# Designs tried in a protein design chat: VH-VL binders against q0atu2. Part 351

Target 1, 119 residues: q0atu2
Amino acid sequence: MLDKKARIRTSREYRNVFEKGKRLSGRFLIIYYVENALDNNRFGFITNKKIGMAVIRNRIKRQLRAIVREYQGQVKNKHDIVLVARAGIGKSSFEGMEKDYIAIMKKAGLFARNANKID
Below, E stands for the ipSAE of ESMFold2; O stands for the ipSAE of OpenDDE; V2 stands for 0.75 times the mean of E and O plus 0.25 times the DockQ between their complexes.

## First folded at step 17 (VH-VL)

Design tj51 (framework fv_dusigitumab; at its last look DockQ between E and O 0.86; V2 from the best seeds 0.84)
Fold by ESMFold2-Fast, scan of step 17:
Structure tj51 (fold): chain C 119 residues (1-119), chain A 121 residues (1-121), chain B 111 residues (1-111)
Amino acid sequence: as target 1 above (119 residues)
Amino acid sequence: QVQLVQSGAEVKKPGASVKVSCKASGYTFTGYDINWVRQATGQGLEWMGWINPYAGETGYAQKFQGRVTMTRNTSISTAYMELSSLRSEDTAVYYCARDYDYYETSYFDYWGQGTTVTVSS
Amino acid sequence: QSVLTQPPSVSAAPGQKVTISCSGSSSNIGDTYVSWYQQLPGTAPKLLIYDNSRRPSGIPDRFSGSKSGTSATLGITGLQTGDEADYYCGTWDDSPSAWYVFGGGTKLTVL
């Protein structure tokens, strides 16, 4: 769903964000984030086994990628951002996850104010 | 400094309920899930369930479904685990533990001191 | 009746080294990361190892972890009497539903 250049792909890159980044939690999402030295943002997505079975984890991951894609233009440039699904996210609606994402990104100072606009 | 402080020891009769508390300090309480783990006398660790204190969602081990309820009060940074219909086999030390997400998993980085629950007639 | 299998006990002399195994399956150790916990007598468990091989701050490098296939290993070198404890491996499993599973525990005696 996201361009390959916009995805965190290696375990080393993920661990770098966890170790050097800031942590901020939402209702169903945690983000770990750090500035990078690239020309663009990169996103990672984690749905570990505490979330549920593979079919549920895969659905959540696809939905999170869709949300990130939709709001990609609102994110401050030059960041590596990892989204971690929290326990209970499987009970959330798509809209609930979207609202949580916007709220946490705004609180982190990574979103423009107009990211809250709905058409 | 992260601390989880649990309520004191309880002695209950079979059929009663017990509610153990776990008060968190030194971090943003709603930012980390809390797990409950018990240890029967002379036995190993047994996972009971988790609560997401932000959302209020819970998940329980199949063995405890129907008897366990996990709740929280965010105003006082406290998580609760209530176990009903107590049996002698529920005699154990009950621990709360903070869930830390790192890369592709999570683990329990800080634990409460434990609450001894004795069920006897 | 643990999903993860550990030897019930191990023993060695001060200054020696020991390894403690933890055997699981493809639904747990086989496709996720293992943690290890130390429990001194009368105390709560303490995190020793996470992410298969990483140590939290304050844990000496005498403690090490590794994973191969569906098994994990905790290594302890330079044994000290203060290492006498129960050791547990732990990880998430998604069969039959999501739950955290612990090994049965290994009692380490330093003779």
Scores: ipSAE 0.875, ipTM 0.933, lowest interface PAE 0.6, mean pLDDT 92
Fold by OpenDDE, look of step 19:
Structure tj51 (fold): chain C 119 residues (1-119), chain A 121 residues (1-121), chain B 111 residues (1-111)
Amino acid sequence: as target 1 above (119 residues)
Amino acid sequence: QVQLVQSGAEVKKPGASVKVSCKASGYTFTGYDINWVRQATGQGLEWMGWINPYAGETGYAQKFQGRVTMTRNTSISTAYMELSSLRSEDTAVYYCARDYDYYETSYFDYWGQGTTVTVSS
Amino acid sequence: QSVLTQPPSVSAAPGQKVTISCSGSSSNIGDTYVSWYQQLPGTAPKLLIYDNSRRPSGIPDRFSGSKSGTSATLGITGLQTGDEADYYCGTWDDSPSAWYVFGGGTKLTVL
């Protein structure tokens, strides 16, 4: 699981990212990202009711956390990043989510230059 | 500026199908879901379903399952809603609306002007 | 018929305050955020309030929203003749599947 300091935790923090951050959308994910004044990145995860029942939302949230954890060391520092799951993600595979995450993060320019090979 | 422009009024007979279009502009079309909402004369708003224009994933209200088909053409930033087996009860104004995902929910921040569909024998 | 319950109509004189209630359940208003839409006569709905209490750009602060438990409330102060319209609350429900629900709508008449 992500370190406590690497998590967006409060509603205020989330709203700050939504209001001040840049928005970029992929097939299954929308990311909001903004620079922070910290020495580390913080990640937030949103799975709203469009996705489906709570059991589905929780599953998707766990999967997204796993994906972010896997690649967190390759993300440029000093960013607050919120992942919003799009409604169709409930029917996607883990690999599909991962692919979409990588694609959207690359498009956002959030991966560091020295990042490991990302397929 | 964000705009949703819908196709013109339709008159159909019972049992026929109608296809309404919604052309989006002023934003990245594939980045936002499109919802369809209808309103019978003098009645309230009724949600029909959503489409993700990126790959065409859809979710329909149970009431319309089997009769409604939502599609999109990304090359022209246009969403479509087709309703088949039309009944007199389907007479209504049909709206497309952009879905904005914000925090733990979403809302419809921009609406088309509406398309009147009349079903009469 | 509507999943969310609104009063059919409310009325007040110019300058007065009105409130419109929206009652739901734990599966919708109870655990999510409510939006409000204004529909002027003969026009498409317009977003009025989102996230229970936030106003989009261009919406004056005399419009307010709140939520408590399974109910939401729209408040309008300094009522103007131009406020005469239908108002709808809306939110997402996930039982048994994800679907958007509207209130029945409230007709506001400015006396």
Scores: ipSAE 0.820, ipTM 0.934, lowest interface PAE 0.8, mean pLDDT 94
Fold by ESMFold2, look of step 19:
Structure tj51 (fold): chain C 119 residues (1-119), chain A 121 residues (1-121), chain B 111 residues (1-111)
Amino acid sequence: as target 1 above (119 residues)
Amino acid sequence: QVQLVQSGAEVKKPGASVKVSCKASGYTFTGYDINWVRQATGQGLEWMGWINPYAGETGYAQKFQGRVTMTRNTSISTAYMELSSLRSEDTAVYYCARDYDYYETSYFDYWGQGTTVTVSS
Amino acid sequence: QSVLTQPPSVSAAPGQKVTISCSGSSSNIGDTYVSWYQQLPGTAPKLLIYDNSRRPSGIPDRFSGSKSGTSATLGITGLQTGDEADYYCGTWDDSPSAWYVFGGGTKLTVL
């Protein structure tokens, strides 16, 4: 996300997540996610023309990146995760997208356990 | 396994309204958008709009703005399309279709059987 | 007069091949990905190709798709009588606002 190593970069990498990953949908977001062979997570962000014109799509992507950065420390490692903007997302507030992200990531079981010592 | 089953044929007079239903099964209804597409006899496919059944948000083709209303009832996994102020040109088969997101696009992967609406002049 | 232009009809003999073109613009085919739909007489459309060239499960290799610039092409080889249908290309477009556009359709006759 913030760092180059934490982002999905190529069309092939994106398509792999759609082809091999699990899909979970919320109110305004869909996530596709799959385990990767890395030590870290990678995030991708997708909009398409049904969402609106480029200005709207770019705003949505910026907001989603900000949300992911805020919660990245809670996400289980070793996953490629693609956030897809769902039709109607332009009607949502930043806070609405944030709530939706939290809910969908919890439902997917992608938030890590707290940092307590386990052993 | 995924099925979209639509309501039966309708015959209407000009100026009336029609409401077509689309009942989904075999998947989580709120997880995918529903699009409506119509086709007049001997003509091509014409997109009418979408509904996000989770949020209840809609987007309509400009041609139908002000005449079309798309709704849903999530408890029975059913989407609806209502078209008002009917004209003879609205005589068509109306389809619902499931919208599947893939990379930077989406497509209609499952379609209902169609509902014939006839507007007598 | 569709935004996406297709030939109204094409024909070829059984066993031969045919291509169906779909011409659009920078606001649709040029910036996004094309799907193709097959519609047999009296039936609902069926997804045939997505993401320009990918086939859903159950669609045989005889059906292929490609895109170049603002145009897309559906190819069908080994034509069978059962391939007689209308074929539509489709994409999202954001001009003047977001909407889904279909081509005008191409009637394929196998003779």
Scores: ipSAE 0.847, ipTM 0.923, lowest interface PAE 0.8, mean pLDDT 92
ESMFold2 (binder alone), look of step 19: mean pLDDT 92; pTM 0.950

Design tj52 (framework fv_dusigitumab)
Fold by ESMFold2-Fast, scan of step 17:
Structure tj52 (fold): chain C 119 residues (1-119), chain A 121 residues (1-121), chain B 111 residues (1-111)
Amino acid sequence: as target 1 above (119 residues)
Amino acid sequence: QVQLVQSGAEVKKPGASVKVSCKASGYTFTGYDINWVRQATGQGLEWMGWINPYAGETGYAQKFQGRVTMTRNTSISTAYMELSSLRSEDTAVYYCARDYDYYETSYFDYWGQGTTVTVSS
Amino acid sequence: QSVLTQPPSVSAAPGQKVTISCSGSSSNIGDTYVSWYQQLPGTAPKLLIYDNHRRPSGIPDRFSGSKSGTSATLGITGLQTGDEADYYCGTWDDSPSAWYVFGGGTKLTVL
């Protein structure tokens, strides 16, 4: 569960990240990211209808939140980051999504070189 | 400049298969999903399916399940759509289109020029 | 199966305005965002509007979009001969499985 202050909450805030941010794609994830004026990182999660039925979208969103929470301490401060699930993500394992997340965050320069789990 | 260039027109007999190509340029090919849409003469647009060119995963409209196969070759930034067991009703212009994710949806921001497939005789 | 309903045709004179409706249901327009595509005769479709009302770079502001409930509307002001085209609304639906659904299309004739 992410702390409320670490979540992007409004449609306006989401659209700001899409409009001003950089885009980088992984196998099953796209991130849009921009530096913010806050002391902390904020994360958003999007699973649109092309992903599949509601039960699949809800599972993916929960799993992505869990992954982000586990690696929260490795993310460079002062960023708004939106994770967008790509078509086919429902076929990925949890481990596959986790590896994709780490790879894309490192490629974006948002992770420490040797990023690992918080716990 | 983003561009999707499709293969040329095809004429096929009923029962044959056709494979249409869509070559992408001007962007990172694996970074965007590709959708296929067809249009019979004088008719509307009909969605066929998507391919995620990074992962290789696909999803197809129920109407085309068992007859359509979507693939890609990342080394040449090209997506393919193969339709088998062709019938006269498959006569149409076939389009590839790039899928762009924005907020809580996605849409087709760039389209190929179309490939005419005629099934006759 | 046209899941989204559009009028088959609309017409008006140069300089006038038209609106094109697109009616869906709670599983598509009522629950997600609508895009509009313009198809000039003999050409591929082109994105006109996304996110209900936003214009891509290069689309003039005389094209507008809106959404209310389970319906969307495309507005075109200052009609020009070059606007003669077929117009399609489109969105995702996940019932019974995920698919992209288009409206039946509206032929715009500039008299």
Scores: ipSAE 0.871, ipTM 0.933, lowest interface PAE 0.6, mean pLDDT 92

Design tj54 (framework fv_dusigitumab)
Fold by ESMFold2-Fast, scan of step 17:
Structure tj54 (fold): chain C 119 residues (1-119), chain A 121 residues (1-121), chain B 111 residues (1-111)
Amino acid sequence: as target 1 above (119 residues)
Amino acid sequence: QVQLVQSGAEVKKPGASVKVSCKASGYTFTGYDINWVRQATGQGLEWMGWINPYAGQTGYAQKFQGRVTMTRNTSISTAYMELSSLRSEDTAVYYCARDYDYYETSYFDYWGQGTTVTVSS
Amino acid sequence: QSVLTQPPSVSAAPGQKVTISCSGSSSNIGDTYVSWYQQLPGTAPKLLIYDNNRRPSGIPDRFSGSKSGTSATLGITGLQTGDEADYYCGTWDDSPSAWYVFGGGTKLTVL
């Protein structure tokens, strides 16, 4: 359950991140990210039809939101970040997605050096 | 510059298998999914399946399930598509294409030059 | 059979305008974004339009796309002989399972 202000909501805002942002790929996730002019981070989540049927896409999106929420305090401030599920993510475990998220965020330099899990 | 370079033309007998390669350059190979699309002579484009070269997972079109196998070798940035139990109807040009995610879909932004596979008469 | 329906051919004179339609259903065009691919004779397809109406770098603005309901349209203005090609629409479908579907293709002749 991310706060409303921590979500990318409009198609225009999403397209801005895709067009101006950097792209970095993990095993099951791609992130597109760009610095924003706000006081906070905003996250977007995309599970397109290549992932599978709606039931699968909705489950993956919920799981990604849970992962992002758990680690939100570790993310460097003032970024718009879009998570895109890759083909095959439906066969990953929750822990596999979490591990991939941590790895890609660290590689992007978006996690603080002392990143910790939010309990 | 992004390039996908495919292996050369193949002539096979009915019942044989063919393995087409697709070598990527100019980008991080594991960062983009690869799709395979074929085109029979005088026909339209037909999607065969995808491979995620990072995770190694694949998905195939129902029509090719049981006959197609997609693999990759990350050390040489190369994807492979093997089609078995060849029939004359498999005579086609086979393409690999890079999958690019943009907003709420994905599409094929770069294509290989194609590999002609002829199943002998 | 192709799940996305295109006219098999279209023709127009140099400098004219042409429109190519692509008709699908609620599980494909009605529910996601459409791309268009140009295939010049003897060559591989090339991405022409993505996200219904966006052009990759290098594609001139005389090529345009639009979408309404379960149908998409490719528009080409200022036709040139070099536009003679097959044009394919394409998108993802999730029925009965996830797969990429192409239109049957439209052969454009510039007479």
Scores: ipSAE 0.870, ipTM 0.934, lowest interface PAE 0.7, mean pLDDT 93

Design tj55 (framework fv_dusigitumab; at its last look DockQ between E and O 0.91; V2 from the best seeds 0.85)
Fold by OpenDDE, look of step 18:
Structure tj55 (fold): chain C 119 residues (1-119), chain A 121 residues (1-121), chain B 111 residues (1-111)
Amino acid sequence: as target 1 above (119 residues)
Amino acid sequence: QVQLVQSGAEVKKPGASVKVSCKASGYTFTGYDINWVRQATGQGLEWMGWINPYAGESGYAQKFQGRVTMTRNTSISTAYMELSSLRSEDTAVYYCARDYDYYETSYFDYWGQGTTVTVSS
Amino acid sequence: QSVLTQPPSVSAAPGQKVTISCSGSSSNIGDTYVSWYQQLPGTAPKLLIYDNNRRPSGIPDRFSGSKSGTSATLGITGLQTGDEADYYCGTWDDSPSAWYVFGGGTKLTVL
């Protein structure tokens, strides 16, 4: 579980990221990211109905939170980052999701330079 | 400017297959899903399915399972929808539409001009 | 036939206000966001409203959307002749599986 301060919690906060942030797409994930005025990062997770039934959406959300938590310390500070799960992610393995997350975050330049566990 | 340009009208016989193309431009093709929607003459819109152009994965409406195949060629930013075992009831205008994921949902923000497919003996 | 129910037609004179209803269920409208599409005669559909009540760029503010419970409503004020078109609501449904559903469409006639 991510710390409350590390989570985007309100619809207004989410929409701010969608409206003001940059968008990058990967195989299974779309990320929206924007600098915030805080000293910490905040993450949001979106699993819409396109992915499938609630059970699937909840599973994917849990897996994405686990991935984000694992690499949280390696992400550049002062960012709001929303992960949107793309259709088809339900068929992906955890490792596949992780790989995609790493790839898209690298592409976005959101990992710290001294990050080690980023392959 | 985002554009979806579809292939021309098709006339097919029952039992045949039709493959409609949708060429995207003005944005990163692999970054957005493509949906297919058809509309029979004088009828409403009917959703057929989606494809993720990045990986080529797709999901179809139950009605079309086994008859529809959605593919893409990323090198030319083109999505394809193939419908087999055509019936007269498949006569319709077929649209491709870009899927925009926003917040907790998605919607179709850009549409192709449509492709008329006529199935007749 | 359609999962979402719309009135087949509505009509009003120029300058007037019209509303188009879209009725669904807890598995679709009741649990997600609704979009509206305008289809002018002989043309492809066009996004009119998204996220229940948001307008894409270029859509005038005389178009509005709302959602309550399992129903959505499209409002058009200051009706113009150019508004004569078919209007469709749409949203995602996850029962029994994820699929996009449209309303049956409403033909708006400007008298």
Scores: ipSAE 0.811, ipTM 0.935, lowest interface PAE 0.8, mean pLDDT 94
Fold by ESMFold2-Fast, scan of step 17:
Structure tj55 (fold): chain C 119 residues (1-119), chain A 121 residues (1-121), chain B 111 residues (1-111)
Amino acid sequence: as target 1 above (119 residues)
Amino acid sequence: QVQLVQSGAEVKKPGASVKVSCKASGYTFTGYDINWVRQATGQGLEWMGWINPYAGESGYAQKFQGRVTMTRNTSISTAYMELSSLRSEDTAVYYCARDYDYYETSYFDYWGQGTTVTVSS
Amino acid sequence: QSVLTQPPSVSAAPGQKVTISCSGSSSNIGDTYVSWYQQLPGTAPKLLIYDNNRRPSGIPDRFSGSKSGTSATLGITGLQTGDEADYYCGTWDDSPSAWYVFGGGTKLTVL
């Protein structure tokens, strides 16, 4: 569970990340990310209707939050990062989403190199 | 500069299959989903389905399930839409379009020029 | 018929203003964001508006969008003969399954 301070909560804040941020795509995830002026990271999660029915979207969103929380300590501080689920993510396993997240974050330079060797 | 270039016009007999191609350039092909939309003469736009060219997953409108297959070849940045068991009512212009995610939705920001498919008996 | 309802046609003179409505339901327009597409005769559709009211680069500010409840509206001011086209609204719906739905289209004639 991410605490309130670590969440992007308003539509204005989300749109800021989409408009000013960089975009990087993985197999089932896209991230938009930008440095913030805060002392912490904030994460947003988008599962739009193309992903599937509400039950599927809610499951994916919960799983993505769990993945982000697990790796929160590996992320370079002072970033707003929005995760957007891609079409087909509902067919992925939890492990598949986790591997995709790690790969994208490393490629974006937001994760320590070789995160698999970090405690 | 983003461009989607589709294959040329096709004339098919009822019962045949048609495979339309959509070659992408000017961006990272695997980074954006591709949607297929058709339009019968004088009619509106009808969504057919999507393909995620990175994962290779696809999804189709219920109306086309069992008759449509969407694939891609990442080495040549090309998406394909194959429609089988063609009927006269499948006569239409078929478009590919790039899917762009923004905030709580997505939309089609670039479109191919269209491929005319005529099914005649 | 179309899932999203648009008037089949609208007309006005050069320099005038027109509005084109798009009516949906709680599973589409009522619950997500609307895009608008312009289709000139013999051409592919072109994105005109996204996120209810935002313009892509290159689209003049004569084009505007809005949304209220389960309906969206496209506004065009200072009509030009080159605006004569078909206009479609579109959005995602999750009923009965995930799919992109278009309006039936509105033919704009500039008299």
Scores: ipSAE 0.878, ipTM 0.934, lowest interface PAE 0.6, mean pLDDT 92
Fold by ESMFold2, look of step 18:
Structure tj55 (fold): chain C 119 residues (1-119), chain A 121 residues (1-121), chain B 111 residues (1-111)
Amino acid sequence: as target 1 above (119 residues)
Amino acid sequence: QVQLVQSGAEVKKPGASVKVSCKASGYTFTGYDINWVRQATGQGLEWMGWINPYAGESGYAQKFQGRVTMTRNTSISTAYMELSSLRSEDTAVYYCARDYDYYETSYFDYWGQGTTVTVSS
Amino acid sequence: QSVLTQPPSVSAAPGQKVTISCSGSSSNIGDTYVSWYQQLPGTAPKLLIYDNNRRPSGIPDRFSGSKSGTSATLGITGLQTGDEADYYCGTWDDSPSAWYVFGGGTKLTVL
């Protein structure tokens, strides 16, 4: 879904974003984000056991990856961005998660404009 | 700067309900979940559940399902835990704690001072 | 008996080292990350260690944590009388459903 260069891959890379990045929370999502030294954005996706069992957590991550891919062309470049599922996210619809993502990214100043939505 | 200030001690009879408040300050209340934890005298910590104060959604430990309700009022940055059908074994100190997400887990980084609830006839 | 097993008590003299174990399972410690909380007498718990081995600001480096398999360990070196407290490990578990689990607690006595 996301190109391999657009993925945060290792636990060390994830932890760096949590340690050095800015945190901003929405209804069912939290983002952590930090400028990187690359030519591109990278995205990471986190759930933890408070969300539910692994089947549920994996479905949530798949849905979040789909949302990010849909809007990746609108994201301000050179950032590592981690999406964290928040308690209660299982109640949200895909469309609800999408709206939450758009709102939080705009508030963070990472969501520049509606230039290229990939369907 | 972050503070969680809880309501005062309560004395209740068996069968009654108690509602404990937890007022947050020094951070954006809706940005972090609140968990409730209790501790009977001389006993360990027992997790009761969480509330997502932005969404107003809650999740409860199975032991308390049907007896506990966790709510909030975002305009005054306050979370609530209500426990019904009280029994003597519900005598405990009740804590609220802020939930901080880190990598693939979370932990309780700030705690309220605790609210003593005594259930006696 | 808690899901996370800790010794009920440990003791050591001032200046010595003590360790506190926390044994769990594959549905908790084995598949996630451990925190430790210190509870001084008459007070609320305080976060001591997170992410197995990290210290929040203000926690001295004589407190350390580690994890191996389904077990976690808290270490305290240079023991001081002010370290006398109850210590709890904690983590999320998803079996049979999502919940947060604490160890039974360990009373540290400094003699």
Scores: ipSAE 0.843, ipTM 0.924, lowest interface PAE 0.7, mean pLDDT 92
ESMFold2 (binder alone), look of step 18: mean pLDDT 92; pTM 0.949

